# Designs tried in a protein design chat: VH-VL binders against Mucin-5B (MUC5B). Part 7

Target 1, 171 residues: Mucin-5B (MUC5B), of Gallus gallus (Chicken) (q98ui9r863to1033)
Amino acid sequence: GTCTVYGNGHYMSFDGEKFDFLGDCDYILAQDFCPNNMDAGTFRIVIQNNACGKSLSICSLKITLIFESSEIRLLEGRIQEIATDPGAEKNYKVDLRGGYIVIETTQGMSFMWDQKTTVVVHVTPSFQGKVCGLCGDFDGRSRNDFTTRGQSVEMSIQEFGNSWKITSTCS

## First folded at step 1 (VH-VL)

Design o13 (framework fv_ontamalimab)
Fold by ESMFold2-Fast, scan of step 1:
Order: C-alpha cells, then structure tokens, then sequence
Structure o13 (fold): chain C 171 residues (1-171), chain A 122 residues (1-122), chain B 112 residues (1-112)
C-alpha cells in the first residue's frame, strides 16, 4: 500500500482515498503503534508544514521518523540521524536518489521525500490493518463518502485530521 | 499567466439544467480548488460551492444543495458546475474562481473567470 | 451563516480624495491559527471581481499601495488614500472562516 502527500495538503491514503487537509500542528502521518499492534510498533512518521516566510503556502514539510533505536529529522534538505540506543543495530538505510531522500526499514516500510512537499510512504502487505494516522489503516476499505454532505463533509475531514494531531505542538 | 476561461451564455426554460465550464491554464490544476459564485442582475455576490481539483471533494451552499453537482476533469484542466431544476431566481452571472488552498479556513479567490450569463425564462 | 454588513452602500468621491468602507461580521473572523479570514474584492463595471486585500491587511499582487485594509475581530475597514477613476466599481468584503462563504452586500464607489 502506498500513501502520498503532495503540495498544499493533498493526501492519498494507503487505501486510495484522496483528501485535502491543512493543519497548524504536528501530525502523525503514519505509524504502526496502533490498536492491535501497540506492543509490536516499529515506526512513527510525524509531519509539520513549514511556511514560506509570510506566504500562505507551505514551502516544505518538516518530517521526523521515529524508530525503536533511532530518530531521523528532515528539514530543508537536511538529514539529522540521532541514535537513541547507540549499541543497537540500525534497522534502516538512507539513500539519496534523484533528488529524493529515501529511507527503507528492514520491516517493510519505505519513505521518500523530495525535500519539499512531496512524501511517499510504502508499506508491505504484512502491515495490513496494523497502521494508523493520516495515511489510514490499510484495511482495504476507503473512508466513507464525503462528496455529497455539504458543510458536514469539511467538518468530518477536519475532525479526522485533527484526531491525529500532537496537541502539545499546537500553540 | 493564470487564466480561467468560462463557457458562453445560456438561455434555459424553468425545469431545465445548465452545465457551465471553467478551463484553467497557467498553473498546476490539481494544486488548487475552484469556487463557484453567482450574481443575480443588480445584486451582490453569492457563494455556491467549491471543489478540490485534487481530491474531487465538494461542498455546496444549502440554497442549491441537491440541485448542483461540481466536477473537475484533470485531463483537460476544466471544472464544471451542473445546476438542475432551474428556477427564474437562478438567473445570474456565474463565476468560477481559483482558491490557493482546498480547505475553507485558508481560502481566498485570487483569480476569477470572466463569467457565464445564465438566463432562466419561460 | 456569518452575516457581513457593509457601510456605506454608495459613496461618491472627488478624484484624489480618500474613501473608507466599513465591513462588520456577525461573528469574530479570528481563527485559532492567529489569522483573520477577511478579504476585500473590487468589481469594476462589466468585469469579474478581483482580489484586493487578503487576511485583513495584505495587498494582493499588483494592487496599488493607495489601498489598505485594517481591523480585527468583527470590525474591518478598507481605505483608498487617493481615489482614481480606475477605482470605480463595487467593493465587497468576504469571510472564509465558516461555511458558507459570505459576502457583504457591496459598496458602490463613484466619481463625483
């Protein structure tokens, strides 16, 4: 399953559902620290919009990838790797490929970032029903149809997005 | 250069339907949403709804809910507004307008189409 | 729905003189992100509306510096420091903090 983020808050979930969401907090994009897999979680990806000066558009994403023994921080084309357990073997590799930063884990998660606003997350079928976040739960079902419900449509999508915010990061 | 070019004037009878087009150029169509705003003769501006060109999600004003459908064709960079069961009070100039953000709290209408006159007369 | 009320509805001004238009909203337009979602548009005769001011006080690209916006909460003002012939038209305020988006009823600006 593939999840994508593009431009100013455009998303496609692991189940192929498209939606638009812009938030002012840090948000969990994808993780496997979810109900039914909490004790076996292996990754968490957090995103935050990084604005262009006084512009109303986002210039890039700030991205943090959290693993059991490591943390990777991505901002403005910079990669900062932090070992949270210096004695542990790394379970991921980092490559720079055609302008994309590519991070692949041994557990079957792949992450690509164009150093701006495009993010692609791929998970193997072994993650079906084990992931959660803005990218969805990869259960083979799209979210309910939001296209005909007027004001309740926007409220529902905003409520979905805000359910994944990290409250302490909002001012 | 950003441009939104709308289809020509329409004259319809009550009960008919009208489909107005809005062809975008000069920008990445799927990075923006399209709002539809109408203006009855001698009256002010009335918001009708919007569509995200990326996700296809729509939101419609209550006054036209159930009678309007907004769509976007990414292969032609064209947005459409289909209004059904036309009434005399639907007589207006219909504008499409680009929004930088799909979400309402961050939206403003930076570029507008030239307008399409729709007259509903028996 | 948020109701937007403009005053005056009509304004006749001598060229080179200033003009001021008021816009009041029935609810605060300040969002939790610290931004205020109020906009000003100008519709010149026979033309579509054009954006003048976004988020209360920011001039849109190409808008002359004689246009300025100010205000907070529920009370907003658009000022034209020196009205020129090309500024004739109907001015509208708009809010986008809540669906449906709503416009003021418009203020017609004419040259004496």
Amino acid sequence: as target 1 above (171 residues)
Amino acid sequence: QVQLVQSGAEVKKPGASVKVSCKASGYTFTSYGINWVRQAPGQGLEWMGWISAYSGYTNYAQKVQGRVTMTADTSTSTAYMDLRSLRSDDTAVYYCARTKYSYLHWSYFDYWGQGTTVTVSS
Amino acid sequence: DIVMTQTPLSLSVTPGQPASISCKSSQSLLHSDGKTYLYWYLQKPGQPPQLLIYEVSNRFSGVPDRFSGSGSGTDFTLKISRVEAEDVGIYYCMQSIQLPYTFGQGTKVEIK
Scores: ipSAE 0.007, ipTM 0.575, lowest interface PAE 8.9, mean pLDDT 83

Design o14 (framework fv_ontamalimab)
Fold by ESMFold2-Fast, scan of step 1:
Structure o14 (fold): chain C 171 residues (1-171), chain A 122 residues (1-122), chain B 112 residues (1-112)
Amino acid sequence: as target 1 above (171 residues)
Amino acid sequence: QVQLVQSGAEVKKPGASVKVSCKASGYTFTSYGINWVRQAPGQGLEWMGWISAYNGNTNYAQKVQGRVTMTADTSTSTAYMDLRSLRSDDTAVYYCARDYSEYIYGDYFDYWGQGTTVTVSS
Amino acid sequence: DIVMTQTPLSLSVTPGQPASISCKSSQSLLHSDGKTYLYWYLQKPGQPPQLLIYEVSNRFSGVPDRFSGSGSGTDFTLKISRVEAEDVGIYYCMQSIQLPWTFGQGTKVEIK
């Protein structure tokens, strides 16, 4: 499955659901530290909108990828790799290909970023039902809560987005 | 091994143009940027500009803005710097240098070409 | 533009003795990501510059451990614990926190 983030807070989940969400906190985009896989998690991807001055328009995304022994921070087309356990072997690699920063794990997660607002996350079928976050649970079923009209759409989106916020990052 | 091999020395008259090449080998050309740095005789290093080999984006130093064009040909793994309206104070050794950006935040130059001497005289 | 100032401009060293070069920036090179964007290069006579130290204190591949970098904010130092004949050349500091990238004026190291 493939999850895509594009433009001004536009999302397409692993199950093909489309929705729009903007928030002022850091949010878990995708991870496998989920209720049915908590002790066997291998990655967490966090995103934050990086606004253009005071306009509220998104200039780019700030992205953090967290692995067992490492953390990668991405902002404004630049990469910072931090070893949180300097003696451990890496379970991922970082490449720059065709204008994208590409990060691949040995467990079957791939991440691509155009260094602006487009993010693509791919997970192998072995992750079905094991991931959670804004990208959804990849359960093989398309859910369409965000395609309904009116007030219920906005309330569902806001509640869903807020469930994935990292509270300490809110201002 | 990473190598950057530059074109040979050039002698030009004031008002002419010069195009210096920098052929890369030993790495994936499109994964790195190329910086251009010059050094006048007996003087220090002066940054001229940068080009991304993966998307063609450029940044030029203000002193040469409007006179310089940097390009990259991915089919030949070659970067070019074209400097126009040459003046005597453009006499320098021009270096290309690879921009390291894969794993760390920062634009430092890890491998350099051998340099191309450009002499501007009447 | 960020101005990079090196001292001394010239240094004569007896072989085997230490050398120290200072670099001062006109504003902080510390980024909000926690990294400091300061680099050291050596240009040996007749050769292109070569990278010695990146991000203040990290030795580039193949650089001998007699070279060390230190500092923070606006004040940086490159030290050579014992100068050898092959270390002769001009040393440059560089910043890449803000365009344009700028170099110090260079410090010439020569053997007495």
Scores: ipSAE 0.000, ipTM 0.463, lowest interface PAE 16.6, mean pLDDT 80

Design o15 (framework fv_ontamalimab)
Fold by ESMFold2-Fast, scan of step 1:
Structure o15 (fold): chain C 171 residues (1-171), chain A 124 residues (1-124), chain B 112 residues (1-112)
Amino acid sequence: as target 1 above (171 residues)
Amino acid sequence: QVQLVQSGAEVKKPGASVKVSCKASGYTFTSYGINWVRQAPGQGLEWMGWISAYNGNTNYAQKVQGRVTMTADTSTSTAYMDLRSLRSDDTAVYYCAREIYWGDSGYYYYMDVWGQGTTVTVSS
Amino acid sequence: DIVMTQTPLSLSVTPGQPASISCKSSQSLLHSDGKTYLYWYLQKPGQPPQLLIYEVSNRFSGVPDRFSGSGSGTDFTLKISRVEAEDVGIYYCMQGIHLPYTFGQGTKVEIK
């Protein structure tokens, strides 16, 4: 499944549901540290909007990718790789393809970023039902893509988005 | 110990090019960005550009766009700034500086370690 | 580009007396992430710049507590509570919210 973020807070979930959401915090875009897979989690992708001057429009995204032994931090075309366990083998590769920064893991997650506002996350079928976040749960049913962090299904996009915020990052 | 060591002073004629090196040690070179900042005699600091040591992505100041190329050699942990079509107003001390973006409390985006500087003199 | 303006441009201080430097930006340095991307650097004679203060008010490692930063939005101040001989040099504010990074003109601090 494929999840896409583009433009001014536009989303398409892994199950193909489209929605618009804007927030002022860091948000979990996609992860497999979810209630049915917590001890076997392999990645977490966090996003934050980076504003254009005083405009309410978004110029770019700040992105953090968190893995078991490392973190990758992305902003304004910059990449910082931080080893959280310096002795561990890396489980990912970084490439540049067609204007995108591409990060692929050995576990079947790929991430693409145009260094502005477009993010594409792809997960293999082995992740079906194991992911959660703004990208949804990848269970093949678009109606439950608005599952909150507490696992309730909400029709309010604002409540859904707010359930995935990282509270300590809000101003 | 984290340090950046730059190449020695250069004297060039107008129209020539100069390539300044910045050798990193004491940290994982590919985990940080390198900024280039210059200072003309008796003047303030002017940002020239930035390079990622991981993927070679660059961003250059408009004033030098088209005349500058920044590169990084991961095998030697060395960043380079190549400035072409030199003019007398390119006479300056050129510094490289490491950029850190994140700590425990989030993003910071500051230059914490600086090279000693490379004096470039452009004269006829 | 964001314009950074420092006042005064030069300051002569008797040892042990306080010093204050102002920095104003042409637009707000407060980001939507809640952080203000304002930094202070000191350049001692014949040396490269060194970081003093990051994110308006945080002292960098090893920086004496006589240095303090304050401010918000577009108006910032660096204070030295008691100036010592080792504090002589040129002080620069810098914005890191947007590329290109821009510096103030610098404030020269001299001992009287």
Scores: ipSAE 0.005, ipTM 0.493, lowest interface PAE 14.4, mean pLDDT 81

Design o16 (framework fv_ontamalimab)
Fold by ESMFold2-Fast, scan of step 1:
Structure o16 (fold): chain C 171 residues (1-171), chain A 120 residues (1-120), chain B 112 residues (1-112)
Amino acid sequence: as target 1 above (171 residues)
Amino acid sequence: QVQLVQSGAEVKKPGASVKVSCKASGYTFTDYGINWVRQAPGQGLEWMGWISAYNGNTNYAQKVQGRVTMTADTSTSTAYMDLRSLRSDDTAVYYCARGWDYYTEYFQHWGQGTTVTVSS
Amino acid sequence: DIVMTQTPLSLSVTPGQPASISCKSSQSLLYSDGKTYLYWYLQKPGQPPQLLIYEVSNRFSGVPDRFSGSGSGTDFTLKISRVEAEDVGIYYCMQSIQYPLTFGQGTKVEIK
């Protein structure tokens, strides 16, 4: 399944649910560190809106990808790779294709960013029912896409979005 | 106030099955997963597995894989652990426990425990 | 599976004296998010375990100041600055960095 973020806070979940959400914190876009996946987690993608000067419009996204032994930070065309365990082998690769920064893992997660506001996350069918975040749980049912951090099914977009915030990053 | 209330003690013969219940109250049942942890007499804690109350997804410890089934009934806010083909070394106190939150699985709330004795 | 090893397995303490419990993991509990997935529980006689310390050093709500956790990577310590009668029980460390979740063998703390 495919999850897309575009423009000023527009989302399409892995199950095809469309919604609009803007927030002032860092948010978990997609991850497999979920109670619905008791296998060891392999990735976490965090997003934050980066404002254009004095404008309230989103100029770009700040993105952090967190893996078992490393972290990748993306902002304004910069790619910063940080080894949190320098002895471990990487399970991902970074490439630049057609203007997109592309990050692919050996576990079947693919991330693409146009270096502005468009993010595409693809996961193989093996992730069905094993992911959570703003992108939903990829179980083939759109109702479940608004599952909060506490696993409540919530149809309020603002409450759903705010449930995926990383509280320590809020203003 | 969060509470997890478990079913009463069970005495079973080898080869039988036991089904332990864990009734949740004081929170939205589907917001959290339920873990099962057992403790044999005089021994330490052993994690048995987990169930999501939201979608019914489960993960079981290898030692009990094939003999255990975990279920959750959202209409009664009750989780169940069914252990089959009982052996004497399954004699233990069985606890249900709720995780702290969606990501960091550590056990803030525990049931009172259910003693299961397997003897001839 | 990650193996958790506690020392000592038993500790007899005079009231008001300190106690120290060590926990070692077979691999690092530090994760890429900067957190260390190590927890301490106390099981009082006849009761279920209760959470004392989360993520190495954070005292859970209602836990007295005399309890403190420290450590990094694979080596962790739980300290009780002045052991009281209500602190009697078995102490367990736990890791949650990977499944299955695993516990140490436990350390029994008794009053002399």
Scores: ipSAE 0.006, ipTM 0.474, lowest interface PAE 15.1, mean pLDDT 81

Design u01 (framework fv_unasnemab)
Fold by ESMFold2-Fast, scan of step 1:
Structure u01 (fold): chain C 171 residues (1-171), chain A 121 residues (1-121), chain B 107 residues (1-107)
Amino acid sequence: as target 1 above (171 residues)
Amino acid sequence: EVQLVESGGGLVQPGRSLRLSCTASGFTFGDYAMDWVRQAPGKGLEWVAEIRSKAYGGTTYYAESVKGRFTISRDDSKSIVYLQMNSLRTEDTALYYCTRDYEWYGYFDYWGKGTTVTVSS
Amino acid sequence: DIQMTQSPSSVSASVGDRVTITCRASQSISSYLNWYQQKPGKAPKLLIYAASSLQSGVPSRFSGSGSGTDFTLTISSLQPEDFASYFCQQSYSTPYTFGGGTKVEME
């Protein structure tokens, strides 16, 4: 399935549901550290709006990808790779393709960023029902995409978005 | 305003252990990574360890020279970062600085005065 | 590990001189390079981060430039308080590594 962030706060979940959400915190976009897969989690993607220019207008995203033994930080087209075990074989690749920064894991997750506000996340069918976050749960049922961190289905998009915030990061 | 105060250094024999502490004040401690950087007498700077904020998993990173011997940890409720140093060697003799780490760029914008560790027989 | 080679190891200069210190990374580190000043008996102080961004409170005579593998720190008009050691540091990848340092001494 494919989840897309585009423009300023526009989302399309893994199950194809579209919604708009704006916030001022760091948010979990997608992860597989979820209640039905917590012990076998392999990735977490965190996003935050990046202000640029003299007016502090939002012009891009700050992105952190967290893996079991590695972390990748993305800001203003820059990529920083941090590894807990540098001697271990990496389970991901980083590439630049047609203006996108592309990160692909051996576990079946791929991430693309246009270095501005567009993010595309692909996960293989093996992730069905194992992911959670703003991108939804990828179970083939779009009505479940507004599932909060507490696993309650919410109709309020604002409540849904805020359930995925990392509270300590809010300005 | 921002203060970092290291403690726990001293003279210790090879093979023994020491625990360093760094008490932080003047900022929201839990929002920052924290690092230890050391400097041997008359030598340059050597990064030792990093611990990230709990919001980003509290992950720890170590220099190869200390892996398996040193452990970095933090207590956000007390605004303290620790460095547990086991199996100390004479080459661990240094002034140990605690630093605040701005995670977006990985720079150390505030440093304590340091605490001296001397490993000698 | 990313190796940082800093040059010169020392430089003798007079007040008012332009001083340039260079730092080379063994691989591309984009703009993830920081510069620190250390005076005798004191902790290091951050001067420049992200290759060219001046830290708040640091005099404008200090500037940084470069990207990829080659970086420079420039002091446009050396002042008495600038006689110190200077270190570059890469933060692109762990382990974070420092250059060997440059001592700026009075001529």
Scores: ipSAE 0.007, ipTM 0.587, lowest interface PAE 8.4, mean pLDDT 84

Design u02 (framework fv_unasnemab)
Fold by ESMFold2-Fast, scan of step 1:
Structure u02 (fold): chain C 171 residues (1-171), chain A 122 residues (1-122), chain B 107 residues (1-107)
Amino acid sequence: as target 1 above (171 residues)
Amino acid sequence: EVQLVESGGGLVQPGRSLRLSCTASGFTFSDYYMDWVRQAPGKGLEWVAEISSKAYGGTTYYAESVKGRFTISRDDSKSIVYLQMNSLRTEDTALYYCTREYYDSWGDFDYWGKGTTVTVSS
Amino acid sequence: DIQMTQSPSSVSASVGDRVTITCRASQDISSYLNWYQQKPGKAPKLLIYDASSLQSGVPSRFSGSGSGTDFTLTISSLQPEDFASYFCQQYYSYPLTFGGGTKVEME
């Protein structure tokens, strides 16, 4: 499945659900450290909006990818790779392709970022039902009703987004 | 109002261990990345270790010179960050500062403690 | 590791002087550079972040400039309280590294 973030707060989940969400905190975009897979988790992707210099408008994202033995911190024009377990095998690749930062793991997750606001996350079918976050749970179910509901859905979308916030990062 | 108070420094012989503590007050400690930075007598600053906020998993990273010997950890219930120093060497002699990172940056040390002195000598 | 080289190692200056301190990175660090002031017997204090942004509470006589590999800290009109050591620091890549420092001395 494919999850996409685009156009400053527009999302398409792994199950094809579209929604709009803007927040002022750091948010878990996608991870497999979920209730049914906590001890076997392999990745976590965290996103935060990054202001345009002295402007309050959003120019790009700050992104952190957390793996078992490493962490990758991304800002526009900057890639920091951190090894947290000396001597562990590297289970991912980092590449630059046409202005995109591309990260591919051996476990079947790939990540692509245009260094602005567009993020694409792909996971293999083996992750079905094992992921959670703003990208959804990849359970193979269509949820058209939550994207077409009225004002209660807008409130529910806000509550959904806020359920994935890292509370301590909010202003 | 923000305060960082280091303790645990002293005179130790090479090969021994020492644990430094940094008690934080005046801010929500669990929200912040914390670091240790040292300064040898008459020399410049050297970054030693970082620990991320608990929300980011308490991820740790170390300077190559201390990797495998030093361990950074935190206790958010007590607002303390620790530096466990094992297999101490004479080149570890320095004033050790506890620092807070500005919470939406990686590497901006906006507050520093007064430091605690570690002297490794025979 | 990214090596940070500061020049000069020391400078003698009088109150009212314009003082410039240079920092050079061994590779391109974009604008990911901070400047710190350290007074004798005191902990360092953040002055400038992101190469040119003035930290809250820091006097406007301090300014930073540069990008890539060459950076400058300027004190436009030196005050008695500015006699101190100054350090640059890159945060483009780990490990985080500091320059060797520049001591601004009274003379």
Scores: ipSAE 0.008, ipTM 0.584, lowest interface PAE 9.6, mean pLDDT 83

